VHH binders against F-box/kelch-repeat protein At1g67480. Designs and how they scored, part 32

Target 1, 376 residues: F-box/kelch-repeat protein At1g67480, of Arabidopsis thaliana (Mouse-ear cress) (q9cag8)
Amino acid sequence: MQAFALSGKKRIVNHGMCFSKGNLDLGSRLSENFMDDPLIPGLPDDVAKQCLALVPRARFPSMGSVCKKWRFVVQSKEFITVRRLAGMLEEWLYVLTMNAGGKDNRWEVMDCLGQKLSSLPPMPGPAKTGFKVVVVDGKLLVIAGCCMINGSLVASADVYQYDTCLNSWSRLADLEVARYDFACAEVNGHVYVVGGHGVDGESLSSAEVYDPETCTWTFIESLRRPRWGCFASAFNGKLYVMGGRSNFTIGNSKLLDVYNTQCGSWHGSKNGLTMVTAHVEVGKKLFCIDWKNHRKMSVFNAEDETWEVVALPLSGSSRAGFQFGKLSGKLLLFSSQEETGQCTLLYDPDASPGTQWKTSEIKLSGSCVCSVTITA
Key: E = the ipSAE of ESMFold2; O = the ipSAE of OpenDDE; V2 = 0.75 times the mean of E and O plus 0.25 times the DockQ between their complexes.

## First folded at step 16 (VHH)

Design n4 (from c47 with S52T S57T; framework vhh_6fv0_2; at its last look DockQ between E and O 0.09; V2 from the best seeds 0.00; counts 0 for: pae E 13.0 > 2, placed apart)
Fold by ESMFold2, look of step 16:
Order: C-alpha cells, then structure tokens, then sequence
Structure n4 (fold): chain B 376 residues (1-376), chain A 120 residues (1-120)
C-alpha cells in the first residue's frame, strides 16, 4: 500500500478506572458466583463494559487473565457488539505459512496496514493436510484433515480452536466422521462440514453442523452423491458446495450443491465450478482461481447465482499460483513464486474499472497455505 | 507431467477375454479414483468403469456388469480392466482416465488408448 494511513483508529484512553490495577484482585476472587462481583468496583457493569471496549485488541489476553468475569465478558458476543458500536473493531489478517526448510507451519498475524504482530502458538497435534479453517464467533477453528502414518493415510476428526483472549489453542468436540479434503464454511454462527474422504478413503456424502453454544456436532441431510476435493462458501443463510469429484465419475464436478439451513434440504444445479486452487468470499461474491488457468479469476455472484471472469494483471509468462487473503473488503493474492515486477496483488472489487488492481507491500515469511481475517 | 499409457487390446472372438492395463506416471496415482472409458468407431465417449483410489469400491456401466472387473495396483501405479465374455458391442478404443470430473471432460492426461476388436 502506498498511502501511509491507519485504518480503524484505536480508541486508547488512559483511565484510572479502566486500566487501574488497584481496583482489581487478579484470580483471588474465583468463586462459583463470580458474575455477582462488579467488573470494576464502583462502576455499573454496563459502564465497565463500555470502558473495556476501548482497550486495544492486542491487550485481550491480558484482560482475559484478570478474573473469570473479565474473561467471560471479553469472550462474549455482546462484547464484540459493544466494540462495534464504539468504533473500536480491529481487523487482523491470519496467514498459515509453510517454511521452505521442511513441513513446518505457523500462523503469522498482521494488522490492516500489514504490520506484523506476534505469531500464534504452534497448533497442537501432528502436521496434517486436507484440513479446513473457519472463523466463528471471532475464533479460529482448524478442522480435521489427515496425516500419513506407517504408509497409510489416517483421517482425523480432531477440531482445534484458537482463542484470541487466551492466546492459546484448545480442543473442541470431534467430528462424528473423520474426514479430509471436505467442504467447510460458517453459516449464521454455525460451522458446516460436507463430504470429503473418510477413514477408509471412501468418498463421503455425509455432512455435519457444529453449534458453538452446545459444543456439539450433529448430522444434517447428506448430499445426494459423494463429493471430495470440494469447497464451500456461505451466503444469505445458505451453504454453497462446489468443486471436487466423486469416485464414481471422472474428473471434477460442475455440480453446485446448495443447503438451505432454514429448510434443512439440499438443492443441486450444474451452475458450479470444477476444481480450483484457491477461493475466498468477499461481500456477496465468491472468487476462485481455476486449477488449469492461474491467469484469471472466476467470480460467483450469490445474489443472482451468475459467474463472471476477471483477468489477473500478470506480466509475461508468469506461472505463479496464488492463494487468497482478504482485508478491508479487498482481496489479497499471495504469489507462490517471486517474480520481477510481480508481488502480492490487491484487488478492490468495488472500485471503478481500470482502478481495481494495486500492488501490496505485504510479504510473508513462507508459502501461504490458507488465511483468515478476524475482526474483534 | 501426467502420463497414461494403455495396453492389452487386440482382436478376439465373441465370448473371449482380454486384460487391459494402464501405466500411470507424473502424479500421485494412489490419490485418485481411476476410470475406464471407451469410444466405438464414429461414436462418442462412453463411461465403462470406475475404481476408488484405495480400490475398495468399484462401479460399472450396466451393460458390462458381471463381465468386466476393474482393479488397481497402487504400488505399481497401474490400472487394470479384465474383460470377459466380450460382445461385438464392446469393440472400441479404450482409455484410462483420472477421476477428475463427474461429467466426462478433459482427457488432457489420457494416453493413445488401446483398441479392442470383437469379430466373428
């Protein structure tokens, strides 16, 4: 980015009541009725919550360690709403990168200006492939996948969550069915997983939904046919599943499977896309890079379910693949190879034609595996 | 570079048998479902059989069920089609394909095929 300007100014205020250590007793007030204690002595809880909402996001782990009530408040959906109304939301970009020297990965974190922040703690468990990531309730979930053990692929049902308030990973309930190369998306605060390969490598038609409030996975109606190597996006309470293949056909599927979460049923059409190397949602549009042609994007408009094509502004005979990020309603395209005159691209889908592309100065320390954007 | 090489075709009488092979290279064979397709003279391409990447599940066109058996050897990167009780309508050029599309498309990786001729 050439313009030096901070987006989303921090509302940092030095208040004795909000930041004073003298008013709080860390940890020693642990009790079964911790919700009866005031958040800040001498303040009504509504006022205290508004004061806490002014604290920079980088301090959330410190706030969560004050006491059980502060931890509960900072982790709540209501707190995010209070911060939104106060104009204090901060957008951070999380990128999973692979180091060139091995099969080691880590989550890198950046603010909206591309300034690097602390990296996340290492993900628990063995290194896996074919997993999916999703954001729900401001938390990062890493779901399932597989690893090679003694020459055999072993599908996982494990689900891990990164909690920004604790700066730590924890394990959530396992999927009902271990799977990899499946479709995954969040719809209205629930996480859906669809298809993929199971424990014996079979193509799956089963689908499950996770409810964060009950902390459980539940089966939903299965796909009408198995699907793997697929992906999902969510629009208007519907789950759109595209790409991939079935072991009973050749090649990739153009089938678009749409699950209506209100009706609990699937609808299909041939208005999908085949296999892609990258996809990302921005607004009401889904952006995809075809695995056979990395020089264009296929763009799905969820409002009318139509496709269009956007050419990438690549120089020469570039063979670089891309992975997507998103930031401030715009796309980031992270190149897999260094090229003269090419770097991370920035695409603004809402800008006037001829002004939609820019270069970005964001640089990663390794190859991008996937990314998410979390606003809190 | 993905390569598929079919072999094992030939001339047989009705009721005879042939075993087709497809040698694969340039990709991780064990990660893909594989299919046999065929094309008779002046006809379109027709799906014949599919086998899962592990080999645990197979499926066949109705007209060949009970007569054809698809199999694979992931250690040798090879796909097979055992064809028994051959009929004149089975005569075609046979191709192997990766399971890359629910709809027939993209023989971008297919070989030259192998001819099966069934005559009296």
Amino acid sequence: as target 1 above (376 residues)
Amino acid sequence: QVQLQESGGGLVQPGGSLRLSCAASGFTFSSYAMSWVRQAPEKGLEWVSTITYSGSTTDYKDSVKGRFTVSRDNAKNTLYLQMNSLKPEDAAQYYCARGEDEWYSGFDYRGQGTQVTVSS
Scores: ipSAE 0.000, ipTM 0.189, lowest interface PAE 13.0, mean pLDDT 79
Fold by OpenDDE, look of step 16:
Structure n4 (fold): chain B 376 residues (1-376), chain A 120 residues (1-120)
Amino acid sequence: as target 1 above (376 residues)
Amino acid sequence: QVQLQESGGGLVQPGGSLRLSCAASGFTFSSYAMSWVRQAPEKGLEWVSTITYSGSTTDYKDSVKGRFTVSRDNAKNTLYLQMNSLKPEDAAQYYCARGEDEWYSGFDYRGQGTQVTVSS
């Protein structure tokens, strides 16, 4: 009568810290009572909004502190529209900088003149790499990435939003799939995430779209091949995914995947770039720095899907990497290397041939990790 | 010169099996993804399967998943397609092609093909 000792595998119930879903229902439940008070006493609310829209962008946080109704208006997409109509839009450059020690990352903000403004509050969550940043409706989104925990790389699904009007961070809905080194872009008010590495370092073909109105991520059609290290851009309502690697390709892929947001389908071409260290969209052009050659940038024209090459005004064998910024329709090239002495380059695509390159007076406090331009 | 030579086609009954081979020469076989494509009468060329350069990853047309297996021997410069549970709809000229996918890399070289006929 051999007693089969049923070794009860104690399911270690990982008490996942229930971070209380703080009801980010802040948007819908403005209590009925709050809506009854005039935005500005003695004025219709539409006129009051127009008055508020005339306030300089730097004062928006103060405006948001006046009352709940003002806060609601200032953070709203509508407010940006009102400012646009009033001709009051201001373009600011946000730059994530890293110090020489790699431990102190901070967001620096500059106005349209390149003047440094106050720094952002610290970004929530752990320090990550392989994340992407995008702008949607005047908000900065920091999406996913990875961090080293106990010697292992851990993929994240976390999404953080910075409201430029309120000068505050919030957490959005998590991605359906945690990932790093993926492609990301905003298209028609939606944020697309494509490919990357998953939790086990696996190559991903999955793609997701975020709807800010519903605050939800949804899967879209997957890429035909898993792809990581790719980047994305948006032109004419289409998502362009370029560069990166696949197990099906030796080395870096030159594949261009294009997602049609109307029909919900991918199509591909060979007219892509390989691994890009930096990219930025300016108008209908995509500017890229190829990883193999930092002495030139490749420029994609989305209208005719053609490429051109623009030489950088660099002398010598400098292996210096660059990151892009954009301000007032001009490109900024920031050094990615800690060499404290490198001047920011400025490229004006509208300048006459031979005069496109200038030196910018913009100086960062550290190396540029990434940048975004936000108009509000 | 790049050469791809298919073999192993023939007549088979529904539910039968065939193994196709493709001998590659004139290039570094182990450096390229390889694919099988087929063309049925009065139909266009369609992708069937792809295998990565290392053989580590494979992909299949949905209609052949679970029935077909692509493999390669890089030491022999040979690509294989094991076809099981063949259906009449699988009857086609089968071609070995250098490349990953029609939509991505395209196929820059293709063999002369081998005929697969499925009939009762």
Scores: ipSAE 0.308, ipTM 0.690, lowest interface PAE 1.9, mean pLDDT 86
ESMFold2 (binder alone), look of step 16: mean pLDDT 81; pTM 0.828

Design n5 (framework vhh_6fv0_2; at its last look DockQ between E and O 0.35; V2 from the best seeds 0.00; counts 0 for: pae E 11.5 > 2)
Fold by ESMFold2, look of step 16:
Formats: C-alpha cells, structure tokens, sequence
Structure n5 (fold): chain B 376 residues (1-376), chain A 122 residues (1-122)
C-alpha cells in the first residue's frame, strides 16, 4: 500500500514505471542497475525484445518474474508495440461478475473465442460500489467508488491498477477528490473523471485527468454545474458526458457536456440521452440501453452528433436488463439476470442488415457488473 | 394550471433589504429548478438567480452575488429571494420562473408569474 505525505505537492507511486525525477539520477547509478545488463546475453536488447514478443500472453507473469530487467520490459509500452509489429497481440475480455447468490464479485477472463482463461486476484481494499473501470496502456484501472463504513457510505479516492504482465494489483495515486457515481473515460492515453458525489455526499462539478507518464491527477475545468449518475465516452479527442442528474432537476437530464481536451474547455447542448443502464463505444458510435425501454439501443454518432435506434431481437416480454461487453469490434449483450433463459447476444454493427445479430456461446458465472477488453 | 404568484416588492432606500416570495401551485414544485428573473423598463428579461429542485445548489448573476440569497421551502411550495444591500440598478419587476432545464439558458423558461415591483430610491 502506498502512503502520501501530508505536506507534499507530489504523489509518489513506488513501482517500476512511476518514478519522480528525484528518484532517478543519471549520474548516480547503482552497480545493480538492471537497465545496464543485457536482456539476453549475446543479443542486442532490440533483438531480445523481438524474441520475447513471440511468447504467448498467458506467460507474461512468468516472464515478469525472471528478473527486474525482464519485468521492466514486459511492463513497457514499447513491448506492446513490438508485439503489434510481430502480429502477436492477443485480445482478452475481462468481466467483473457478481455471483447469482449476490455474495462475491470476481473478474473473469476470456480470450477472443470466449474460452475462459483464469480469474484475476481479488481487488485490494474493501468492497466498493459506484466505481469506474478503464483501460490505459494495456492496464486495467479501478477508480474510486464508495464503501460502507459503520453503516454510512464513504467516497473513496483510491485507484488500483491490475498489471496483466504480473497478474497483480497495485495502487496508483489517489484522486484529488474522492467520488462515486461519476463519469469516466480514456482520451488519448489520459484518464478523465467528472462529477459524481463527494466525501460528504455532495454533488460534484469538479473534474480531473490522470497522466500515466507523470502518475498524477490534476484538475481540469469544472463543469458549470454539478452532475452525478452520469457516464462518459471519448471520440476524436473529446470527452462526451451524458445521462444522470443535475441538482436542478429530478431524474432527467438531456444535457450533453463535451470537453475538448485540446483547448481545455466545456460546451453543452440538449442533444444527450436522459438515463441509461448500459453503454459502450464501438468505432465512432456510442451504444446505449435506455433505462425506460430495454428492447432497443439508442446509438449516438459522434461525427454528426445524431441519434438512431436499433431494436433488440427479443422474443418475449421481460424486465431483464443488459450490460455490454466488446470483443473484436462487436458488441456482447449480457443479460443482467442469466437465469432469465436469455442467451448472450452478439451484435456486429458492420454486418449487413438482417445478419447483425447472433447468439453467443459466452456464459458468465454471474451478473455482469462491468467489462473491459485489453489487448496485449 | 401552473400558477406563480410573487410578493414582497416595494420601495426601499439604497442599502436596504427586501424579501421576495413566490407561491407555486398546479405542478410538482419539488421537481423543478426555480429562478428569479427581472425586467427593468424597456429592457428584456435578465436572469438573477437559480436554485436546484432540492435547494442544495444555488447560482447567481455576478452583480448580485453576496447580496442576494435564493432559497426554497418545498413543503410550502414557496420560492424566496432575500435581497440585501440594494442598489438603484436592482430596481425592476421581479418574476419567479420555472426552468425548462437545469441551467443551460438556451432552453429558456416555460412559465413565470405576474411579477412584483422593486423600487430603489436614488
């Protein structure tokens, strides 16, 4: 667990890729600096990295335990690049599920064919709700949320990272403001969090951005007014925040807040969607399940900011909700109640009309809470 | 039928105080953000203040911030505006208004009352 200095201007994260400038001095190298040793004796490091890139992804934790140099390399952004050039990238689906009995959450992992691989180690810390997940640099981040302490909800600022190369969790810098039920998305390698509820349950207008290179959170321009229960999606360097509530109305907000990361400012319109139970981005489109009508998807096209509707192929009447997964450019629709007899649906947005829907063989061990797809 | 009835206006000296009230009926008051707007002679409507549906958030035009306080009592379906340190520029007909949306002004207001006159003697 990482600790923060009370008087400090900087957060310090003690793992192999998040150093402050004060911790690394080029003129003061230790004799055991693993970066000086060859990755494989007798090979230039660039050639050695190409050799390591041929190893199946399932072996990454073993590779990371060989020595510090190997661990550093397999955790690096350049390793992903080398694997991409070698044609070795593997896409895995990570789904957080809650057991049918409602007792435990766990991460299930599947390959692109739906074959179950393994479960992740348990997330650190207390059980939380209202958190968000995102993928940055091939790593899974679990951000903030709230937990019960003596019967009261308490917002968290904690950020945890799952490293696929080590098959382990570590702690990153805390948010500046603890929050839950906030909007979160990745834009151009940075993670944005917007709004939500704070430590005392107050509605937030503040927003922050995480830079993985500096390992720090910093404030960006606040929303004009607080917003919570919302969600975010990213398109063309812009962060689109929709859904949820503001303090000025009950239960309904058509506001679309858009943050342009290049100029650092918000603009708004009434071209949003009121409330959703699930959303996912595929290509230039955002797919949403309306909270009032689970028999259709509302689809937002970010390029022209228009909406369209896609009917779900449901054969009966049910109040079963759906959650999304994404795999190989297609949508997976998981029933929130697997016991309803509905199969997981697969939607290919690029297929011809009339052939876009199929039944998927993927079965979860419980209700889908959230999912991410990580390519490494 | 939506009804909004303002009261509490009158004549005050500069630096004086007034408290405006707005009685609401014909709709679920606690479901709407409420605003105070004002109109000086031969001018358009000017936004003054907005309060969220629960009363948990307030916002003010810069020229009145620190001098005016908006509040609401959802049990009595009543909106209030406490105006302190009044200036001649605050003289106007004051209306309470029901917002169509939270606080994006390009949507406008859907209802307002008959208003109450505030006059500040020079």
Amino acid sequence: as target 1 above (376 residues)
Amino acid sequence: QVQLQESGGGLVQPGGSLRLSCAASGFTFSSYAMSWVRQAPEKGLEWVSTISYSGSSTDYKDSVKGRFTVSRDNAKNTLYLQMNSLKPEDAAQYYCARGEDSYEWYSGFDYRGQGTQVTVSS
Scores: ipSAE 0.000, ipTM 0.245, lowest interface PAE 11.5, mean pLDDT 79
Fold by OpenDDE, look of step 16:
Structure n5 (fold): chain B 376 residues (1-376), chain A 122 residues (1-122)
Amino acid sequence: as target 1 above (376 residues)
Amino acid sequence: QVQLQESGGGLVQPGGSLRLSCAASGFTFSSYAMSWVRQAPEKGLEWVSTISYSGSSTDYKDSVKGRFTVSRDNAKNTLYLQMNSLKPEDAAQYYCARGEDSYEWYSGFDYRGQGTQVTVSS
């Protein structure tokens, strides 16, 4: 009479924390009733907006705290337009820095003079790698990435937005496909995400586009080949995807994929780029640090589709990697090495030959992970 | 100098089979993805198949999937295309090409052979 021990499989009821979907609706339900009050008593709203546009950027959070209507105006794309027309736009540099321990990441902000401003509030979500940052309509987006959970790399679909005017973070719609080490760029007010690694570490060919107006991600035509580690840039309303790796080639791909946003199709170009460790767009030029040679930068001119090489003013066998920043039309090179005290290099593309390189007084509190420049 | 030389083309009946070969020289064959492309009379160049540098990954035009098989022998610097169940629509000049991607208006290949003629006729 063999007693069959019924092994009671304890159903671990994963109490999935129902993050209540409640807070996404805060943007749309500005009750119609608050729209009837004048923005500033005694002034037409258009004039009132012009008055608010004259306020220094550093005071925008305070303005947003005045009332709901002011908050709405300050966070709006229209407000940036009004500031542009008023000649009041301010360019700020946002730099994500990592401390020597690699555990403390923080966003530092600098004004157009390179003076440090207040730090950003902590970014929501877990610490991630392999994410991308992009600017759209004066907002910083931190897109996807991966984190280590219980010894496994977990891809994310999470998207966070920082409103530079309100000094606040919010969560946007998730990507359709969680991914890390992908290409990302803004084109004509839309954010494109291309390739990368998926949830199982698989190479992705899928591409998505975010529409800020509808707050939705949608798939576009996939890449011809799955590709990871690629970067993207935008020129003349086209998305350029460069570098990266695929299962089809040894090492880094030199393929250039170009997405035409008007016709919704991919095509190739002859002027493929090698893998870059850093890239930044300044004007109509793309500046790249080649992964094979950190002593030079490659410069792509989108007007004539030509490449030029610019030597870095580095002496010795420095294997130091760089990350880029941009400020006031100038290129900033931040050392990626943990060595405290390295000078930030400044490259002025408009300077006379032989005078393009300078040392910047900008000092970061840690190594540069990434940077964005936001004008508002 | 990079050289690609195709062979194995010929006349075959519908439903027949051919095996194309491409001998590669002048470069490290095992370091490159290789492709087959074809051009039919009065048509443009079209991509047929690609194989990864190691041979571990393959890709095919939808119209040839299940019928064509691309393979390579890196020790022999040779690319192959087994073509089964050939159709009249497959008749074309077939070219071996170095590279992995092709677009309708852009060829991602840097070198291409002289080609071998495949004719499918009853």
Scores: ipSAE 0.278, ipTM 0.685, lowest interface PAE 2.0, mean pLDDT 85
ESMFold2 (binder alone), look of step 16: mean pLDDT 80; pTM 0.821

Design n6 (from g3 with G106D; framework vhh_6fv0_2; at its last look DockQ between E and O 0.55; V2 from the best seeds 0.00; counts 0 for: pae E 5.9 > 2)
Fold by ESMFold2, look of step 16:
Structure n6 (fold): chain B 376 residues (1-376), chain A 120 residues (1-120)
Amino acid sequence: as target 1 above (376 residues)
Amino acid sequence: QVQLQESGGGLVQPGGSLRLSCAASGFTFSSYAMSWVRQAPEKGLEWVSTISYSGSSTDYKDSVKGRFTVSRDNAKNTLYLQMNSLKPEDAAQYYCARGEEPWYSDFDYRGQGTQVTVSS
């Protein structure tokens, strides 16, 4: 280093790796500080991360088994950024399916072309219904629900997480209130649950938020009235809760309850839907199927809070329940009963009218219970 | 055609009590949740309480909980608000409203209101 090359910079201490001095191997006796070891011997860590980013996503569990530093890197947000810049991101569709008889369910995984991948390891705990799924930080959360044990319905507060990079399940903190048939969505890296039914089947107005950084659930402002059989969607830092019932009216609620996460308060309008059987968010729009109007979907634009209608391309007299998937910015429409003559449909909201609907080659081994997409 | 007529307001001392009534006509009263809302001069409409269609469930703004009691008589098509331990900040025009929507500033139907004044 030359004296004239110093342009006012001061010494910067860099402690990226553990050091060994002399003929004593102090590093091997000191600790398991994996962050100080080079990721690949002989390469700067930045270059090593670029090399690892070229590995197909299917190999991430194997990479995570090499050492603790590789496992940490594969799970990191920086690694996702490096893969994005390298054009290596892979979008996978995760679908929970139920076989005939409704006793067994399995997570099926497919790539963006519909090719089947390895199944997930079995979920811990008993089979449940009325649970919700959400993606946060590239991980699949399965939240609460209930199961029938000896003729008694047992609500759960359990939360399980599937780490797609490690191909493993783990348990997170329990909810404060066991619940099923509640509303659930992710907003800006936090997970919200609202309403539902509790331990003795009581209707709930309580709501909770999960912060992945603290690994805790905390209560937020309750709904003013209990609400169940409802769902949630997130747009622009707001949680939109609609559908289901309230204790205060005879019929199903058309109330739209909106929680603004920036100010921590609820407000509402009469601009919701009732009896929604399927929903999905694409861009700034929420797509819903009404139970009584299964030949059309209602589309909510969160920016101006307006509704519009899109006809489903159904023919004949066939009737089926539907569930949504999402893949590559497009909607998948699964028949929940797997009826004869029904196939998976694909809707491209950005295509010209007359070209928005296509048949998809994606086939499920059972009825779709729910689905998510995860990009890594 | 829907009519709501409030009564029972008046002047009361701090710590006093009033009972408001709302007579309903022009609709099937027992099919609707009912609310009380209030408005002080040059202020916005403020939700006070709601009662379910059957009267089995009630809800209150936190500042009045424990002091106010909402009730209804579906046989007489009448909504009530018992107001105890009144404070100067409770002084307002009180309206009964059809509906359960405490988050709305504009209910579908309101009465003409009844004035509650709390003075020394």
Scores: ipSAE 0.016, ipTM 0.483, lowest interface PAE 5.9, mean pLDDT 81
Fold by OpenDDE, look of step 16:
Structure n6 (fold): chain B 376 residues (1-376), chain A 120 residues (1-120)
Amino acid sequence: as target 1 above (376 residues)
Amino acid sequence: QVQLQESGGGLVQPGGSLRLSCAASGFTFSSYAMSWVRQAPEKGLEWVSTISYSGSSTDYKDSVKGRFTVSRDNAKNTLYLQMNSLKPEDAAQYYCARGEEPWYSDFDYRGQGTQVTVSS
């Protein structure tokens, strides 16, 4: 009488915590009732918007606190357009800085004169690395990245938005695929994310695009091969993905992939760059610091697809790394190393030959992690 | 000087097999991904397969997947392409090329090629 031990496999019912999709329907449903009140009593709303557009950028948060309708107007893409037409646009530099301990990250803001403004509210979420930052419609997006949790690297799909007009953070839709060390750029009002490492550290070929109007991420055509550590830039409505690593090559790849946003397809180009430690777009030029040589910038001209080399005004053998900023059409080079002092270099691409380099008075409170310039 | 020399081409019947070899010299073979490309008469150059520098990763044109196998011996500085179940559409001049894909590599670093003919 052989007792068949029925090993009752206890189905651990993973109670999937239904995190209720809180309908962050924050944007569109201004209740119909607020639309009936004039923006400014006694003025047509179009005229009222023009009046509000004349207010200095530093006062936008205060304007947003007046009423819901004012808040809606100030945060709108239309408002930036009205300011543009009024000639009231202001360019500000946002710099994420890290202290010497690497634990305190803060966003510093400077006006067009390089004067420090009030700091941003703390960025939501855990401290991350391998994330990317982009600007779309006057808003700062902090996208994905990774963090150490219990000794393990965890990829994130989280996306945070900072509204420069309201001085507030919000969470956007998550990426479809959590990732870090990916390429990211804005193209025609859309945000593209390409490649990187996934949740298990696997190399990714997948690419996603965010539509701010629909607040959704969607997959686009994948890269031919998985790549990580690549960077992206946008020119003439195309997405350029450069550099990075793959399992096929030793070191950094010189591959250039170009995504045509109109036809939705990738094509390769021979004019690729190696991995860069920093890059910034100024006008129709892409400025890059090569990882092999920190004494020169490689400059890509998108009009003729040519490269030029610009020497940095540095003396000695210092392996000083740089991060870029841009302000008023000029490049800022922030030293990433403590030893080189907090001297910021300024490059003016429109200056006469031999006079392009200057020292900037801009001083950061820590090392530059990344920077963005936002016009509003 | 970089040199690539293909061999192993020939005449084969449909469904037959060939093994192509490429002897590499003039560079550190083990440091480069290698590719096979082919050109049929009156057609452009098309990518066939790529193998990573270490041989750990491979990639294939969809039309050759499951039929072709790329491999390499870094000690011998040799690239291989095993071609099985050959079709008339596979008939071409086959070239060994240094790099991941023809789109990204200088075409100047390809061999003279070896002719593959598939005929009944």
Scores: ipSAE 0.512, ipTM 0.791, lowest interface PAE 1.2, mean pLDDT 86
ESMFold2 (binder alone), look of step 16: mean pLDDT 81; pTM 0.826

